# VH-VL binders against Probable pyridoxal 5'-phosphate synthase subunit pdx2 (pdx2), part 10

Target 1, 248 residues: Probable pyridoxal 5'-phosphate synthase subunit pdx2 (pdx2), of Dictyostelium discoideum (Social amoeba) (q54j48)
Amino acid sequence: MEELIEENNIKIGVLALQGGFKEHVEMVKSIKHCFSECENKYKYSIIVQEVKSVSDIKKLNPHGIILPGGESTSMAIIASSNNDGENIFTFLKEYIKQGNFIWGTCAGSIMLSNNVDGQKVGGQSLIGGLDVLISRNYFGRQIDSFETKINLNLKFSKNNNNSILLENFEAIFIRAPAILDVIDKENVEIIGEYIVTKKDGTKEKVITAVKQNNIIASVFHPELTNDNRFHQYFVQLVLNNHLIKIKI
Below, E stands for the ipSAE of ESMFold2; O stands for the ipSAE of OpenDDE; V2 stands for 0.75 times the mean of E and O plus 0.25 times the DockQ between their complexes.

## First folded at step 1 (VH-VL)

Design z9 (framework fv_polzastobart)
Fold by ESMFold2-Fast, scan of step 1:
Structure z9 (fold): chain C 248 residues (1-248), chain A 123 residues (1-123), chain B 107 residues (1-107)
Amino acid sequence: as target 1 above (248 residues)
Amino acid sequence: QITLKESGPTLVKPTQTLTLTCTFSGFSLSTSGVGVSWIRQPPGKALEWLASIYWDDDKYNNPSLKSRLTVTKDTSKNQVVLTMTNMDPVDTATYYCARTKYLDWGSYGMDVWGQGTLVTVSS
Amino acid sequence: DIQMTQSPSSLSTSVGDRVTITCRASQGISSYLAWYQQKPGKAPKLLIYAASTLQSGVASRFSGSGSGTDFTFTISSLQPEDVATYFCQQYYSYPLTFGQGTKLEIK
């Protein structure tokens, strides 16, 4: 980690319940510079820690959390395994409702989505909050896995001019979900899109990343590349939110 | 380790109400992502899903049976109860309860089944 | 309701043969399909879910494939203990629906 200043720290938790979390931790640790909008980054240090339980989250008291996702069986077991009546996913629902930032990647994006294509059981989600329709295994059925470069329009949402275009962002798709539609078109902002060409030559546009207030979702694996700019974006959003809170 | 067992009358008369109880062990309906489903099978015929109830008391009933079906749970007793009104000879079937859990990102499937109980409706 | 149609309704073949059973959904169900084995007088047993994922403890000779509306269940080398009725089931939406079943017998 970089040097730590106790009073000027941004704390990020990475949910370490199943694979991919170590790569996210290393990406956050690799952040040395902020975007042009991060005026106070020079005064703040980033602390990132793995969290595995509600007690870990309470101890760290993170300003933001990253959800790497994982297998559905592991998810169900973990959702039920936290003793003392506190369930980690129930805690995360409240964490989000309190205005804290959360970013779900790949399987994590499914956990945050309110509507899953093919799932009509209870309108239930493990966490929920994100008002999109997501397809669990879209790219696995169309194409198994691939790497491409996409453009991302990063949304900071304080005014209508507050966005940053990331060109040629490396995106790796591994049996990835795809966001098929935005349900709440006023509050959900599209960050990334991709056009899929099917075998018959038909083209379909899918959404690869979105932001809804304090919820960020992406269906690609930025943690498997050498490009930490999406992690920088998330940390910047967390810092901006922290600065707003302390300016009461 | 995980078991489910159906219990209730094996013979009912037309127009009566059928009440079946599923008693289970090795899991709890207080566990997130877990439920119990009821399925029936007339002799020599296909399986027909009847109802499901989940840890959060969310309930689904087969619309083809309309308001005839009620499913409830008693989490402290590890029991789920199915009630089916206005029984008819065509409702003669083996009735199963099955554990239902997350199989695929919140999509539910039935991984452990009870032995089944044959209910005959005599006219 | 989503109707599930299996083909064939019955099949008779020899030990060691490759067995293929097909299931068609009346509308797209993505990969939300399970396969069950039911032996005479017994409850169904889950073999495959998510169209192609083998349930823990199930023999590797069983496999599934497909997505959308067309699905296939395969036994790579039929064993005597595989004599049973096989059912597909969609869990894409309520009401949950099963195919009519395929009765597999050995000659």
Scores: ipSAE 0.006, ipTM 0.452, lowest interface PAE 11.7, mean pLDDT 82

## First folded at step 2 (VH-VL; framework fv_refanezumab)

Design r3a (at its last look DockQ between E and O 0.04; V2 from the best seeds 0.00; counts 0 for: pae E 11.9 > 2, placed apart)
Fold by OpenDDE, look of step 2:
Structure r3a (fold): chain C 248 residues (1-248), chain A 121 residues (1-121), chain B 112 residues (1-112)
Amino acid sequence: as target 1 above (248 residues)
Amino acid sequence: QVQLVQSGSELKKPGASVKVSCKASGYTFTSYAMNWVRQAPGQGLEWMGWINTNTGNPTYADDFTGRFVFSLDTSVSTAYLQISSLKAEDTAVYYCARVDYYDSSGYLDYWGQGTLVTVSS
Amino acid sequence: DIVMTQSPDSLAVSLGERATINCKSSQSVLYSSNNKNYLAWYQQKPGQPPKLLIYWASTRESGVPDRFSGSGSGTDFTLTISSLQAEDVAVYYCQQYYSWYTFGQGTKLEIK
């Protein structure tokens, strides 16, 4: 058991250019339990490290990467990509294509989205891969920042038999984007939704989190809460994939 | 560079035992599982199983239980295949091949040169 | 067990021409969580061990010539040699590594 813990590590990289990357790292470190039977059957250690460049990512060789949120994060990433010999966006695109897991939070979710509302026609996503339509700073148009309770349906597989419903999950929105629509309804799984009441009293449903294969996106900031279950979810997905790979 | 070097050809009688070795070099031995693949003359490839080079835990394919034993000597980065109670049908080339069970999945990226085991009366 | 079936069993192709080998799995080898096909292609020349050519259905192993390509998803896969060279004479195997390991029966490729 100790051998498995020491040798079979789940490695998570947190892009640490700007934003709440420290909070994400702490959340991952706080994970003690699995959602599935892995807790009892398999023992793994979780290694989480900040990564600031392609070189860092390559060195860590993570099974999953977290892209933190904030508009400033996007800017920082762009700036970083210009300073490094290797373009981080290009790297992450390939990283995703290789089947590695990535989770974008807030601004990170925008970067992963293939379609951004208000973007110039023909504009290319920074990273892409997620077949959704996302609106930048959607909530900022109504409410700058707010906290509320949302429900999350955590799916570990395409089969509905392996899902966990989290009710009344504390969700923090900071000038948050919103996923307006799923383009690929077959492959994109909706994890969470929220009914927004606009200033004029009208209501609109928005999507708060999605999963498409190895890509996860959330528009809220779980890292700013004391609830690490969404981070557990991400790590569990990574672990499940890892178990399939090792088969031992 | 990564190399897997296997022991030489063996000629055995039915009922005898043989032990084939596979020595690894050019990489961290315990970071890759070692597979064994059988190929009878003029036939295709058959996966026999693999051994966890870190824990020493072997996994055998259904058709290769009982008389087949995987073992290790990690001190010399060597994997072994032992076949007991040899039969004529065991005549084949046996390959060792590594697989990454950490960062990649089960494709076999490096192979030994093979060891011919001939079982004849 | 996942059964791998290749077609054809043997193929003769002229030098410089395209060679196409097909492989079918009895069940999907596409993993939904990472959207990767756990499918590899190997080349085995006479008297030599198999050599990895393609993994994840379409990724070329380092050092493999560009004329080799893998395609397909789910249960149907194809290995293509765009322009057959003399050194390409070999037996080719597909392999799934989704659930343990199983190989196709092999396809013998010869020069016409």
Scores: ipSAE 0.017, ipTM 0.489, lowest interface PAE 7.2, mean pLDDT 86
Fold by ESMFold2, look of step 2:
Structure r3a (fold): chain C 248 residues (1-248), chain A 121 residues (1-121), chain B 112 residues (1-112)
Amino acid sequence: as target 1 above (248 residues)
Amino acid sequence: QVQLVQSGSELKKPGASVKVSCKASGYTFTSYAMNWVRQAPGQGLEWMGWINTNTGNPTYADDFTGRFVFSLDTSVSTAYLQISSLKAEDTAVYYCARVDYYDSSGYLDYWGQGTLVTVSS
Amino acid sequence: DIVMTQSPDSLAVSLGERATINCKSSQSVLYSSNNKNYLAWYQQKPGQPPKLLIYWASTRESGVPDRFSGSGSGTDFTLTISSLQAEDVAVYYCQQYYSWYTFGQGTKLEIK
């Protein structure tokens, strides 16, 4: 029996149009080890870069992309500017269809959603692919910003019952959206939930993070904490997919 | 010489169970994953899932999460497929097939001879 | 999941002539990071298990005759037998291994 050690460069792009992209880059850089039981069998390094255009994405050729939070209308305008002669959101639609991994946080989760509640005529462009109903203004209308502890059930593959519970994860919500409903209940897996007490005293359960195959969405800002475990989760998903595809 | 030798054909009644074996030889059993593939009479091939022979962790295709259980006995280099609560539509040839990857999935380079399971009243 | 569609469902080709079998995937099976097409071809003769012929869309498995070749990229693939022989009578399957496994429905090849 031989132990196989293969060196793998895992390339992560962070879309740097607006918002908290630097914090995401630093979080990915801080990852020392992932959750994988394959850790001792596989040698890997993580390369993370900001990407601002289709040209940047093509040059990096990333295995996964993070769409950080920010002001979603400004991000959509910048993405559609055709600075490189190509629309970034149109490119990302194809990137997702190709099975490449993408994780949207806050505004990024809105851009990935197929259905946006309360979207006005002439609103910003969407990337799509994630079959949920998301409310763009949910927390901004009820409470502005807050920090709380939530539980996250990290799921690695649909047909593999391997999951990890993260208890008391620090979740920062800044005028955050909320996922109100899962439209494709067969393919969308719920990672996190939160019970909101509205100003009128009523309670409502909302979904804070989901996985649909190669699409990850979270409404909170893990990049603004000292806990890199959600970034570890995303990188682990990217690594697992890459290793499967290259015969490891 | 890589060989995958499966157990003989089975004739079962509805509601019974069956356990198909796939004995590997000519390679290190725990270094390669094992897949199961179904072929109903006159029909095409249908992937059922695989099992990591080093960890014992199975992955099932969506249509096979329930009555189908993959297992191993590494001491005799053997993979098993157990089907419970047999139905007439389970009548098929069941193949084991090796993955040409260490603990990963890929193309299927070696196949067992197949095991016919017939479910008839 | 990725649906694999073969055409034709069956064909008859004269001995010594070229046979062409097509396979179309519902989405691309090209992984951009390594520029490989995750597509394999199998031959299944009557009463036998499938046998691997081609992987990575165009790479011939060791021991497979040179008359078998694979081509295509992305969503459209072909298996070509340049000079059909009697022993090539079989059902041929394409398979993607980009995202789990999906087989095409098969193409039955007969001598005309």
Scores: ipSAE 0.000, ipTM 0.535, lowest interface PAE 11.9, mean pLDDT 83
ESMFold2 (binder alone), look of step 2: mean pLDDT 93; pTM 0.945

Design r5a (at its last look DockQ between E and O 0.01; V2 from the best seeds 0.00; counts 0 for: pae E 12.8 > 2, placed apart)
Fold by OpenDDE, look of step 2:
Structure r5a (fold): chain C 248 residues (1-248), chain A 124 residues (1-124), chain B 112 residues (1-112)
Amino acid sequence: as target 1 above (248 residues)
Amino acid sequence: QVQLVQSGSELKKPGASVKVSCKASGYTFTSYAMNWVRQAPGQGLEWMGWINTNTGNPTYADDFTGRFVFSLDTSVSTAYLQISSLKAEDTAVYYCARDVTITYGGSTYYFDYWGQGTLVTVSS
Amino acid sequence: DIVMTQSPDSLAVSLGERATINCKSSQSVLYSSNNKNYLAWYQQKPGQPPKLLIYWASTRESGVPDRFSGSGSGTDFTLTISSLQAEDVAVYYCQQYYSWYTFGQGTKLEIK
């Protein structure tokens, strides 16, 4: 494999303890370094790798990490934290605090959320950092799994001037959670919403994706589609941040 | 061929510092993490930590924090181990060992190549 | 930390005979995602650095004689030398690289 200069490398880690992490890896491999018209003067390579431990993450030293979906992922992380000398939750918390990007899908989004519906008042999030209220298996209570089209407003900065609207994005929900509310209205940007029709015919609006600084969460599974644009979005965020850091 | 050549034996007094070098050749230095392993006389192998040769980021095992510093000079494909405030118990052979990896390998792997070792003796 | 425990601490075997060294990990070093055991064996002769013999529990490193084999999965592993040669006198170490790195205490193999 070609030797790459560190400055031209974007490294993405996919937490691969359990779940559909392979699909995420494949999605990232399929994308270009730029989401849209790329104005950067430099050519970047995207490196994506599965990581299963803190040591793996440290070796890779990724600019961004994807937390795959599936309840089993959460359990695996918990199990890993109990068995490993270094707590992965603690590491990821620090990782986020350092300004590195993290994207949680489905169960990953739950782990990143500061508030989980149905949990004991005052319960601590596994990782945390995202100031939202998320409900576990929200759609499972209504519809077990489904596919639908949703609109996504991809925010690249806090400035409303830099966003891309994706209409009719294919979204797969598998016993999916739902973001019920944004707690920090100032810092949390809503990327996607969906009107859920309940069995009784009533409708309820839920949030499907959010961004808070370097934390991204989606309750749907873009990795299970043939549309890599959300992955592109994540990588672009990582790239943009990297460019700022290296002052390129 | 892959080679790791370490600096020569060191004799130091307690409280002094030592810097061991490990020069790599025969492969892309920055593509493989470098590990350090200590072996006290007549004892087993102890993993000290590793350094990301691409980023320069070191990771130390729990027992090797504080006085131990990993560093790099990528221009000469060399990894360094510095031990400060040497103690008698630091007397050991220190090995550098290449961590098997794929380009930008983030996973932990086995050590396929080793330096010849550097004996550091700490004596009054 | 994963603790690696070898058995026996020392072993004397006659030339041409089978030598067996065991290694046990305090927790499984089998990664479910790739079904690989993150376990290696090293040989260290007097005055020399360790030499990689086996990785992924059962894969021989290039140049390692066929008489060396690794087996096992999960927490129990075995290094076997089918026919001991004089040059096989050494200390053997198992190593897990599943979570950081830890070595067994070593097994000294001598000729009986």
Scores: ipSAE 0.005, ipTM 0.492, lowest interface PAE 12.2, mean pLDDT 86
Fold by ESMFold2, look of step 2:
Structure r5a (fold): chain C 248 residues (1-248), chain A 124 residues (1-124), chain B 112 residues (1-112)
Amino acid sequence: as target 1 above (248 residues)
Amino acid sequence: QVQLVQSGSELKKPGASVKVSCKASGYTFTSYAMNWVRQAPGQGLEWMGWINTNTGNPTYADDFTGRFVFSLDTSVSTAYLQISSLKAEDTAVYYCARDVTITYGGSTYYFDYWGQGTLVTVSS
Amino acid sequence: DIVMTQSPDSLAVSLGERATINCKSSQSVLYSSNNKNYLAWYQQKPGQPPKLLIYWASTRESGVPDRFSGSGSGTDFTLTISSLQAEDVAVYYCQQYYSWYTFGQGTKLEIK
């Protein structure tokens, strides 16, 4: 009986309020194999579903949630108007505190950030949890949309020295934010960086992706490429966390 | 030690049914999918499909969707292959093989342990 | 389905000599995300079930003698036995596990 109740399904919710949620769903569905060599003895499958309300999230009971890009202010307004009487962002704050995995892409990364450059007290409601300083419209004011190749140093565990380097990863930026600085330098790991040559010719380093424990953020749109390796990375993190929990 | 022990050989007439068992030991049965592989006399290996040992959900290769049924009894760590309406062309050795990990959902892996095989002979 | 084609169908090699068995897939079995070739080799001795020799195209299974090696990538793969022993008489199968499973037709290895 307990074997029938303890399913090894990896459940991923994609927040479907606005933006590129369909592309994220298709990228997760395209995952055919483990990101890294699998030596564990647990069977699993990947289940991915769009979630539009707290009720949807509770029914799915996901091990991880993807927050797609879009317009962060509009997404916050939509999240507060759901029909089940619960604000999705308020629910997600608790979801994160409970150790569940979350990945914000573009606007999703803004929503997860504790510190937004120039944010006024009483401004837009955020989910929070990620201790970085983010600029909402860094690339948008300077560069509308662009694509480039970047290197990503994928981190799987805090304070260990194993990682996977993805060289020449196609990064698509659409009026993207930028992570200007890490506030909690002890707990935030930098996955990706980019050197911007500004219009005045000066160079500035910005952070394009980070991991803080169960929170992942990227300012680019991997869901718009042919490369599902960042989605595999997130799913692998979710799987690893799930395997730890069920061994008890 | 991981071991897969299959039931003994069977001699059947056309139209009968057979149920082959595969008893697993030395590992957690529900953590590894079970595959079935056919080898007709003098022929190569054919993958017939697999069963998710945690959920009991089978997946069949295209040529094995009708008369072939995979099932489990997890209480005794045993997988079963049932073949109904036997035909002479079903004469073969049938193997169970443990998948390294990973169930349905797109992830597939190699087979690290095999049963000894069960010869099913169908003749009139 | 990914079709696996082995060559030769039969091979006779003198004791102590090198044996080479080839396997071609109808499409690539290299998964770009992990840079792994989803290919295995099995040995089936007369009257016995198949036994795993090599996985990920080139990784030798525990307990397999070091005279067995695998190589290749993408669509073209090779199993090599560097110094043939009497106990290596068997049929050898390649298998892809990139998209479900298919086996090659087998290569019978005999002593000359």
Scores: ipSAE 0.000, ipTM 0.479, lowest interface PAE 12.8, mean pLDDT 83
ESMFold2 (binder alone), look of step 2: mean pLDDT 92; pTM 0.945

